# Miniprotein binders against q53ft3: the designs that were tried, part 46

Target 1, 195 residues: q53ft3
Amino acid sequence: MFGCLVAGRLVQTAAQQVAEDKFVFDLPDYESINHVVVFMLGTIPFPEGMGGSVYFSYPDSNGMPVWQLLGFVTNGKPSAIFKISGLKSGEGSQHPFGAMNIVRTPSVAQIGISVELLDSMAQQTPVGNAAVSSVDSFTQFTQKMLDNFYNFASSFAVSQAQMTPSPSEMFIPANVVLKWYENFQRRLAQNPLFW

## First folded at step 17 (miniprotein)

Design rc6
Fold by ESMFold2, last read:
Structure rc6 (fold): chain B 195 residues (1-195), chain A 97 residues (1-97)
Amino acid sequence: as target 1 above (195 residues)
Amino acid sequence: SDREELIILAKWAAILLRKALDMARKGNTERAKMLIERAIEYLREIEKLATTPEEEEIVEQAIEAAQEALQLLEQGKPDEVEEILREAIRLLRELYQ
């Protein structure tokens, strides 16, 4: 039904259902997380007239949850990237004495998804103006990374005449990288969430 | 798989019935009926995916409960649908738990 992705971690596809219309993903060690992707999983979309309100929760200094509305996912926008790094700044500002030894222990934050009627969602205001990435924004980000890698790798290409044999090194033909790039780009254009 | 699809449809149907209950409590009978009708569509798809007699019986009872709730709303009795909708939601929970 829903997926949750953090860079460098396994994708979560099995939300904890805490009510008929409420779903939760745990985010351990949340202090190290800057962005989270929330997306619709599978082939069965929201029922007509419904969507999902996406919340972020972290424990306050007393261990009590603080919930904040990040934004929405809908059939028209089934995937979104949310920036959460700025939302963790409720731990206080730097001060001139710097003498407080605060040991920050990883704790569990949560992403909550509440399935709502679209009318109800229209009356909700997300925290700040956190950028809600569309599938177009996700695709553009991914395309930029792809182009950067291809341009970088291509700048090191050498011909067979320029190669010095080195049996201790492994080499790949440059056209393998090109074919991978073309295949990945085609798949991304057809389904931005295929990977 | 068919099992995973059945589970997702059951969760959506339960959500639709819960929202229908909420709308009935607010006196919005027309939206409540629309949500129940949509839930029945999901239940009929679940019916196609059911593979055991237990699953078939559960979805059949859920359809019957949803249809009874719809009739009560058409009769102008929105305060009488709560127990029936809660039973349908409970039945659907058995499918996805």
Scores: ipSAE 0.682, ipTM 0.876, lowest interface PAE 1.0, mean pLDDT 78
Fold by OpenDDE base, last read:
Structure rc6 (fold): chain B 195 residues (1-195), chain A 97 residues (1-97)
Amino acid sequence: as target 1 above (195 residues)
Amino acid sequence: SDREELIILAKWAAILLRKALDMARKGNTERAKMLIERAIEYLREIEKLATTPEEEEIVEQAIEAAQEALQLLEQGKPDEVEEILREAIRLLRELYQ
């Protein structure tokens, strides 16, 4: 029912069900992970009035799991992106996963999803920097992507006098790229969902 | 697939019944009833998807258990609901384990 995605890794679609209402994904080599996407897989939504609380666990110095509430997935928000890179030094929060026999591999973290009533979820407070608003994440990613592209393209800019003759190759003026970049940024700033 | 849908519905039904059990324990009878009623709706959909006599029997028994739990809650007997709901959940687990 749930999926977990880490950039550069295969999608996980088979959560371990540890209770009727609790699902867990293992995250090997978690120290290299910056963001995790959690999403609903199926066409069947949460039952009315229910959602999922998403937790992250990492081993402490003693190998014991430290759980933190990242945020939520709901029928209205069936996927979410969480930043976990900065959480590795945080204090544990109250969590519903109890003493799970976590394979005490120091390099493995977990994502836990607890299916809960929405009214109960409303009483929970996620850790401050974990929930990246979809809009903010998208905007930040897009901005970084645009900057990366612009910087990359601009690094190849040469004057006409510096050009090596290549009659078989087409050239684009640098000002066209700049204009595109500026226009795109303007549109993104006005409406991140303009596309 | 129909099988995948059946499994998902069974999991949702089990979750609903588990939450109902928790609500019953807390004395929130009305919420427990609502959750059980919703679970029964899922169970009826599962019944339509059942392809084996064993699945049909499991779903039927789960529906009966859920209905009994509702009746007990209506009678003001929340203490007797826990065992019945546990049995219903156990039955549903047989569909997706």
Scores: ipSAE 0.773, ipTM 0.915, lowest interface PAE 0.5, mean pLDDT 88
Fold by ESMFold2, look of step 19:
Structure rc6 (fold): chain B 195 residues (1-195), chain A 97 residues (1-97)
Amino acid sequence: as target 1 above (195 residues)
Amino acid sequence: SDREELIILAKWAAILLRKALDMARKGNTERAKMLIERAIEYLREIEKLATTPEEEEIVEQAIEAAQEALQLLEQGKPDEVEEILREAIRLLRELYQ
């Protein structure tokens, strides 16, 4: 149902399901993590009228878990990047995970996803980690990367009718993705804000 | 695969029924009925994907439970749906755990 990705680590696709509507990913060595990507797996979206509230859990000054609302994933935005660097100094927020017995190591942070009705989500306010300009730039970069890739790949696409009558049948070469990715990475390394 | 799809649909259906139970407890019968109707749509898709007699029996029983809960809500008896919805959720858990 959900995936969790940290740069330089293997993607996690097997959340611990702690209730019908609640899912948890462990984040070992969380102090070294700046951002986490939470996304929906597969092609089966949330049921209509539902979405996911995404929380981050870290130890407080007493070593107890403290949960903060990071934001949301929905059918309209099925992948989201959340900044978690600096959150260990923040305050907890109202959250739905407080009554659960979740197996954990004290130094391991957690990402929690609670499936909620959209009306309920509209009443929730993320704690203290919004409006960071670098997060906005990273979001804008990701959006432009997706737009760039779509436009590039689309320039090689043909309609089914054109493909059927064409004697040489046009395909999107597999290396188009690689060439785009390499070019994008090179440009990003030269100017992290190019777009 | 069909098995992976069945599991995901079963999890969504269970969530829909859980939210319907929560709405029935709050007295919001119209929202509860809407969520149960949606869950039945998911159960019908699960029924198409079931490949064993055990899976077919489980999903059929879950559909019957969901339909009974819907009838009780239509009759203005929201206090009688809890056991029935919990049974449907339990049946769905057998499909994905």
Scores: ipSAE 0.703, ipTM 0.889, lowest interface PAE 0.9, mean pLDDT 77
Fold by ESMFold2, fold request of step 21:
Structure rc6 (fold): chain B 195 residues (1-195), chain A 97 residues (1-97)
Amino acid sequence: as target 1 above (195 residues)
Amino acid sequence: SDREELIILAKWAAILLRKALDMARKGNTERAKMLIERAIEYLREIEKLATTPEEEEIVEQAIEAAQEALQLLEQGKPDEVEEILREAIRLLRELYQ
């Protein structure tokens, strides 16, 4: 029914079903993971009027799971990318995985999928720094970061005539930053997930 | 394969019946009826895919339970559907476990 993909790892297609409407994937060595992709498998979509709420859990200092809502997958958006790198110290949220409130293996996180009525999903609020709900949102975020870096770096640009001699320091030509910026933009337009 | 499709349909039907039970508990009888009707549609597709007498018996019993739950809801008896829907869910679990 569901798949889970982390860049550089084999795809997982055999979720552990922990209730009729709840499915779980383990993510070993989760501290090294920045993004996960959750997607629908097969040819039989959600029943009409339903979708999946996607959660992330990690063990706290006592080994107890902390669950956070990442976002959603639906028949209209059957694949979604979620950023998890910033969540590994976040606050827990209301969640339906109370039966999983047991001590968990250190360094193993979980992705939980709870099948819900769409009406119920509309009332849920994901953790604000987690969801990259589409490739378009990821691309938009990436472009903003790219522009921010370029504007920051260029604000320190000086002409050669304005330079103070500083032989102990290393310098990079401004055109190197511009070339990187232009190349990154081209690659982002070609494949938003190349990085 | 037909077996994989049967398993997925059984999981979806069980989820629909679970949500119907939740709605009946909240007193939302019309929503509960709608979810049961959709579950029956999935059960009839499972019927087409069943290949063993055991599978055929299980899906027939699940359909009968779902239809009885619909009748109880139609009669204004939402508190009486819980055991029937739980049994239908249990039967479907046997198909996909």
Scores: ipSAE 0.686, ipTM 0.882, lowest interface PAE 1.0, mean pLDDT 81
Fold by ESMFold2, look of step 17:
Structure rc6 (fold): chain B 195 residues (1-195), chain A 97 residues (1-97)
Amino acid sequence: as target 1 above (195 residues)
Amino acid sequence: SDREELIILAKWAAILLRKALDMARKGNTERAKMLIERAIEYLREIEKLATTPEEEEIVEQAIEAAQEALQLLEQGKPDEVEEILREAIRLLRELYQ
């Protein structure tokens, strides 16, 4: 249903489902993370009238979780980049994860996604929303972003013959996602319509 | 794959029923009925994708539970829907584990 991407790390596509309507991604070594990308995975969108509220959680000095609303993902905005570097010393906000039994180690933060009615989401105020795309349709932007990623990653493909014997298989260097993220962010900041 | 699609539809249906239960608890009967009706649409799609006798039985029972809950709400009996909706949600959870 959801994906989570941090620069320099593998994309996560298997959220921990902690309730029917609540999903969590672990972020180890969270103090080194400045931005996180949250996006819809797969072809079946939210049901009509629903969307996802996206939260960031980190342990405070006593080890207690502090949750902050980053923003939203919806059928009209199915991917978003959130800045979290300034949030690791902030105050908590009202959040729906309080009664959940979520296992966490002291050095691990989390991204939480709560599926909610759009009416309920309209009453929420984010602390760390990353950006709003300048394109006419978020669906079109999302498709262009995915096409850009695919083309960029494919240009770095190496055959297994260049690594170990199995020449019918191809592999992508581990840093491709980071290079794509850095290049895309730099180009987007200079020209939001560069593709 | 069809199995991946079935799992996602089951998760969405369970969420719709959870929200319907929340609305029924708050006395918002019309919103609860609308959410259950939407969940039944998802359950009918799951029914088309089910390929094992276990999946077929689970979705059939979930549809029956959702339809019973809808009828109770239409009869003005919202207090009687909680256990029925929870059973439907439990059945859907078995589809996506």
Scores: ipSAE 0.708, ipTM 0.890, lowest interface PAE 0.9, mean pLDDT 77
Fold by OpenDDE base, fold request of step 21:
Structure rc6 (fold): chain B 195 residues (1-195), chain A 97 residues (1-97)
Amino acid sequence: as target 1 above (195 residues)
Amino acid sequence: SDREELIILAKWAAILLRKALDMARKGNTERAKMLIERAIEYLREIEKLATTPEEEEIVEQAIEAAQEALQLLEQGKPDEVEEILREAIRLLRELYQ
């Protein structure tokens, strides 16, 4: 029903069901994780009037779990990205996950999904910095991608004097790439969804 | 697959019944009824997907339990509903565990 994705790792599609309404993913080496994607697998939606509260749990200095509400997944928002790297020093919040007999290693965090009534979810307050503002993160990602591409392409730039005849190859002037980059940035700044 | 769908539906039905139990405990009888009714809808779908006599029997028993719970709530006996709902949830667990 639920999936969990960390960049550079295999997708998890089998949550541990710890109660009828509670599901848990283990996140080994959680200290290296910046973002987690939680999503519905898309087979059967939540029952009407229900959604999932998404929690993050990490061990404190004493090895005790600290649970924080990250946000929500619903039929209307079946996937969400959460930043967890900045939460490691946060205070624990109220959570529905009791003393779970989960073998906890100091390096393993957990993503918990509690299936809740939507009206109950509306009363919950996520921790402030967990929800990646979708627009800002997307814009930042796109900008980084553009910069990466420009840097990559420019690394192959040669002057006319440095060119060796290669009749089998096509060459693109660097100014064309730069112009494209500038135009794309302008469009992105005007409308992040211009495409 | 039909089997995967059956499992997911069973999980949702169990969640609904668990929430109904919680509502019954809190004295929210109307909400408990609504949740049970919704669970019965899922149970009817599971019944269509059942392929073994055992699955059919489990679903039938779960439906009966859910219906009994509704009747008890209508009679103003929420305290008697908890055991019945727990049994229904237990039955559903057999479908996905």
Scores: ipSAE 0.765, ipTM 0.911, lowest interface PAE 0.5, mean pLDDT 88

Design rc6
Fold by OpenDDE base, last read:
Structure rc6 (fold): chain B 195 residues (1-195), chain A 97 residues (1-97)
Amino acid sequence: as target 1 above (195 residues)
Amino acid sequence: SDREELIILAKWAAILLRKALDMARKGNTERAKMLIERAIEYLREIEKLATTPEEEEIVEQAIEAAQEALQLLEQGKPDEVEEILREAIRLLRELYQ
């Protein structure tokens, strides 16, 4: 239903469901994260009149979670980018995530999605400056993600002469990845929302 | 896939019923009814996607529970709705856990 993306990391598409209406992604090594993308997977939209309130939690100096409302995801806005790097010193907000006995490692933060009625969401106030609204920021994020993926994939490139026969494995030519990258960049440059 | 769709629909239906329960507790009967009716629509779609007798039975029982809850709300008995909705939610969890 939901995805979470950090530049330079694998996409997360399997949230932990902690309640009927609450979903959580773990973010290890959260101190290195500047931005996070939260999005719907595009299969089935929210029920009419509902959306998702997106929260960020980090451990305080005592190891207790501090939750902050970042913003919202809805059928009209099925993805959002949030800046979390500056939130580490903020005060906690009211949140629907109780004292979850989540084994919290000090280096692990969380993204929480609470499915809410839209009228209830309208009464909530996100923390200031968390929502990234600029097309430029989105483009920069996407470019960094693409570069990271390309660099990662290319690091495993081997010549046919270097290949060890493995009948149980599938192989993709490196030129396919390159062509995909080039095509994606071209489309992104033409329309950042082409996808 | 049909299975993935079934799971997502079941999760949405459970969320709707949970919200309906909350509205019933708050005395917002009309909103609770609306949410239950919407959940029933999802349940009907799940019924079409069910492939096993167990899934069919779960969906049927959930529909019956939701309909009973709706009837009780119409009768002005919101206090009796909570247990029925909890059971419906429990049933739906079996589809996606």
Scores: ipSAE 0.765, ipTM 0.911, lowest interface PAE 0.5, mean pLDDT 87
Fold by OpenDDE base, last read:
Structure rc6 (fold): chain B 195 residues (1-195), chain A 97 residues (1-97)
Amino acid sequence: as target 1 above (195 residues)
Amino acid sequence: SDREELIILAKWAAILLRKALDMARKGNTERAKMLIERAIEYLREIEKLATTPEEEEIVEQAIEAAQEALQLLEQGKPDEVEEILREAIRLLRELYQ
């Protein structure tokens, strides 16, 4: 039903079901994790009017679980990326899994998925900055990356008169970089997933 | 696989019945009914996927329980629904635990 992905690690496709409506993935060595992807496996969608609230849990200084709402997965958004780096110092406000007998180790964090009615989910507020807004954040990141590249490349621009002859070196006209940038921006604006 | 599908459907049906129970407790009878009806739809699909007499019996009993819960809600007896729904959920757990 659910999958969990951490970059550089094996995909987890078997969540522990701790209640009828609650599923948990273990994340060992969670301190090294920046982002987690939670997704539907694509076999059978959520029942109509239902989705998943995604929580992150880490042990506090006393070893007690601190739960934070990261965001949501739904039939309309069957996958989401969450930034969990920096949440370790945060205060947990929700304990959706608190009543569950979940064995926890200090070095293991957890991703919890609570299957909820969509109207109930609408009343929940994720912790700030955890939900990497999928399309908008991707577009923003891509735009920042493009800007960074353009700025970097343009900083090396020299006129032909300023060039020292180097027959062994290849040169790219600055106009090519600009044209590429403009074309890429246009494509990105038309379809963020054109690639 | 058909078996994997059966398990997933059973889990969804159990979740629906659990949510129905919660709605019944809150006095939202209409929503509880809707959730039970949806669960029955999943149960009917599970019935088609059942390959053993035991699975068939479990699904049949779960359908009967869900239908009974629905009738009780229609009769204005939400307090009697919880036990029946819990039993239906228990039955479904036998399919995926």
Scores: ipSAE 0.745, ipTM 0.908, lowest interface PAE 0.5, mean pLDDT 87
Fold by OpenDDE base, second read of step 20:
Structure rc6 (fold): chain B 195 residues (1-195), chain A 97 residues (1-97)
Amino acid sequence: as target 1 above (195 residues)
Amino acid sequence: SDREELIILAKWAAILLRKALDMARKGNTERAKMLIERAIEYLREIEKLATTPEEEEIVEQAIEAAQEALQLLEQGKPDEVEEILREAIRLLRELYQ
């Protein structure tokens, strides 16, 4: 249903369901994270009249979770980018996930999605500066993600002469990855919100 | 896959029924009805995707529970709906847990 993406990290597509209407992603080493992308996987949309409120939680000085509303995802806006780096010093006032027995380590933050009625969501106010409104920030995030993927994939590149028969494995030519990367960069340059 | 779709639909249906329960508690009977009706639509789709007798039985029972809840709301008995909706949600959890 939901995905969570941090630049330079593997995409998360399996949220922990902590209640009927609440889903959580763990973000280890959260201090190194500047931005998070939350998105719908695109299989089945929200029920009509419903969306997701997206929250960020980090441990306070006492190890208790502090939840802050970042923003929203909806059928009309199935993905959003949030800046979380500046939220670490903030005071959380909302506890939508507070009673949940979530095992936390001090270095792990969480992204929470609460599925809510759209009219209820309209009454909520996200914390300031969490939503990335700048196209530039989005472009930078995407570029870093792409670079990371390309570097990762290219690290496994071998020449045909170096290939050993592995009938159980599929091989993708490095040129395919490069072509994809170039095409993606071109599309991103044309329209940073093409996807 | 059909299995993945079934799981997602079951989760959505459970959420809808939970919201319906909340609306019923608040005395918003009309909204509760609408949410239950929508949940039933999802349940019917799940029924089509069910591949085992167990899944078929679960979804059938959930539909019956949802319909009963709807009938109770129509009769002006919102206080009696909570237990039935909880049971329907429990049944749906068996599909995706």
Scores: ipSAE 0.767, ipTM 0.916, lowest interface PAE 0.5, mean pLDDT 86
Fold by OpenDDE base, fold request of step 18:
Structure rc6 (fold): chain B 195 residues (1-195), chain A 97 residues (1-97)
Amino acid sequence: as target 1 above (195 residues)
Amino acid sequence: SDREELIILAKWAAILLRKALDMARKGNTERAKMLIERAIEYLREIEKLATTPEEEEIVEQAIEAAQEALQLLEQGKPDEVEEILREAIRLLRELYQ
């Protein structure tokens, strides 16, 4: 019913069911993980009026699990991206996961999904900065990509006086690259989905 | 596959019944009824997917339990519903464990 994805790792589609309404994924080497994607597998949706509260659990300095509400998945939002790298020092929140007999190694975190009524979910407050807006992530990625490209291209810039004649090579004026960059940024700012 | 669908439906039905149990405990009888009714809908779908006599029997018993729970709620006996719903959930677990 649920999947969990960490970049560079195999997708997990078999959660451990710890209760009728609770599912858990193990995340080995969690300290290297920045983002986690939680999603519905898409076969059969949530029953009407239900969704999933998504929690993150990591061992504290004493080896005790600290649970934090990351956000939600629903039929209207069947997938979500969560940033977990900044949560490792956060305070624990109330969670529906009791003492789970899960053998936890210090390097293993968990993603927990609790199936809840939507009205109950509306009363829950996720930890700040965990939910990554898809729009924000896209915009940030695009901006980083643009900056990376511009910096790379600019590193090869030479003045006309510094140029050595190379008849076999084509040259693009740096101003053309800059103009393209500025135009692209303007379009992106107007409509992130202009492309 | 039909089997995968059966398992997923059984899990959803069990979740619905668990939530109904929680609502009954809280005294939210109307919500408990709605959840049980929805669970019965899933159970009817599972019944269509059942391929073995054992599965058919399990689903039938779960439907009967859910219907009994619904009747008890209609009669204003929420305290008697918990045991019946637990049994229905147990039965459903046999389908996906």
Scores: ipSAE 0.771, ipTM 0.913, lowest interface PAE 0.5, mean pLDDT 88
Fold by OpenDDE base, fold request of step 21:
Structure rc6 (fold): chain B 195 residues (1-195), chain A 97 residues (1-97)
Amino acid sequence: as target 1 above (195 residues)
Amino acid sequence: SDREELIILAKWAAILLRKALDMARKGNTERAKMLIERAIEYLREIEKLATTPEEEEIVEQAIEAAQEALQLLEQGKPDEVEEILREAIRLLRELYQ
C-alpha cells in the first residue's frame, strides 16, 4: 500500500501495521537523513474520500517519541517529499499514534501514515517547512549549484598584472562568468524550467 | 497478484469499517452508513478473489456483519453497531494477518 524512500537506501514497501488505519516505517540512523519520500505503491488507490496523514517521530533527549505532522498523500498526490533534518529540535504535535509500545532504539525514527477522511485531513496543520514541492526543491538545488559555481570560479580570479605568462593556457575573463550568472538567475526566476 | 490484491482490499475494507465505527460513535449515522456501503463493495471484490473455503466463509461473514450494521443504523440503533463492526474487522484481519 505504502512505500518509503530515503536517498542512498533501499526502498521500503512493507510498513508495520500498528492499527487498522495506521502504518509505520522505521528509519534507522535518522540523523543522517535530510529528506524522505512517502508514496503509494499504486496497486489500489485510497478509497474515495480518504487519504493519508504523514507523521515523523523521533526520540527526544529522554528517549520519548516526538511526533510531527509532515503533510499528506492522496490519490491526487500519491507521493510527497518531506524535509526532516530541521525537525529534530521541533516541538511535538498532536498525533493519532498514541503511546505505541514500540521498543525504539535511540537511532531509529519512524514515519507514520494515518489513513483519514479527507475532510478531517483538511483540519490538520503540518509543521512548517516539512513539505517540499518538487519545484521548490529544484529551484533550491539550482540556486545552490549556481552559487557554488560562481564562488568557485571567482576564487581563481586574478588581475592581468598578476598573471604568469602561460601561452598554452586559455583564460576566461571573470566578467563573463558574472554576466552568465546574472542572466541565468534572471531566467530561473522567470521560469525554473526554462532550460 | 490476486493474493496481494485480496490483502490490500481487505485492509481497505477494515479501515472503512473502523472509520464507520468512529462515525457511528459520534452520531454521524449517514456517514457511517456510506462508509459501510463502501466497505461492502470492497468485500464483494474480495469474495471474487477468494480461493479457499475458509476465505469465502470469512468474507461471507464479514458481508453479513456489515449488512447487519447497516440495518441497525437504519433502525436508529447505533449503540448496537460497534460490536458487529468490530467482529467484521476481526474477520478481515484473518485475511491479511
Scores: ipSAE 0.764, ipTM 0.911, lowest interface PAE 0.5, mean pLDDT 88
Fold by ESMFold2, last read:
Structure rc6 (fold): chain B 195 residues (1-195), chain A 97 residues (1-97)
Amino acid sequence: as target 1 above (195 residues)
Amino acid sequence: SDREELIILAKWAAILLRKALDMARKGNTERAKMLIERAIEYLREIEKLATTPEEEEIVEQAIEAAQEALQLLEQGKPDEVEEILREAIRLLRELYQ
């Protein structure tokens, strides 16, 4: 239903469902995180008239959760990047997660998603400077990931003369990786949300 | 896959019914009816994806419960829908847990 991505980490696609309409992702080592991407998985969007309010929670010096509204994901904006680097010492805000069974440790923050009616969401005010334009920021993040993958894969390239026979291993020609990279990059530039 | 789609539809239907229950508790009968009608649309799609007799029976029972709740709201009896909607939500939880 939802995904959560931090640069340099594996994508989380299995939120902890803490109520019918509330979902949570753990963020270990949250102090090293500057941005988080929240997005809709799959092809089945929110029901008409609904969307998701996205919250960030970190433990204060007493171990108590401090929750802040980051912004929203909707059918019209199904992916959003949120800046959290400036929020780890801010004031809390109104939030719907107060009576939940959520496992907590001092070094783990959380992203919470509450599915709500759009009318209810229109009355909510995110903390300042948290939301980032999803199209521009998503494209930048995706381009960096593509560059990283290409550089990584290219570091294993060998010529035919350098190959050691290994019948149990499968190989791909290096130009296949380049062709894929060029194709994907072109498609991303034309439509950042094509996938 | 059909299984993943069924699970997502069941979660959306349960959320729609939870919101309908909230609206009925607030006396907003028209909004509650609209949400139940939408949930039934999702339940009909789940019905097409069900692959076991157990799933088929669960979906059938959830549809019956949602339709009964809708009927009670149309009769001006919003106070009588809580247990019926909670049962429909419980049935949907069986599909996605």
Scores: ipSAE 0.708, ipTM 0.888, lowest interface PAE 0.9, mean pLDDT 79

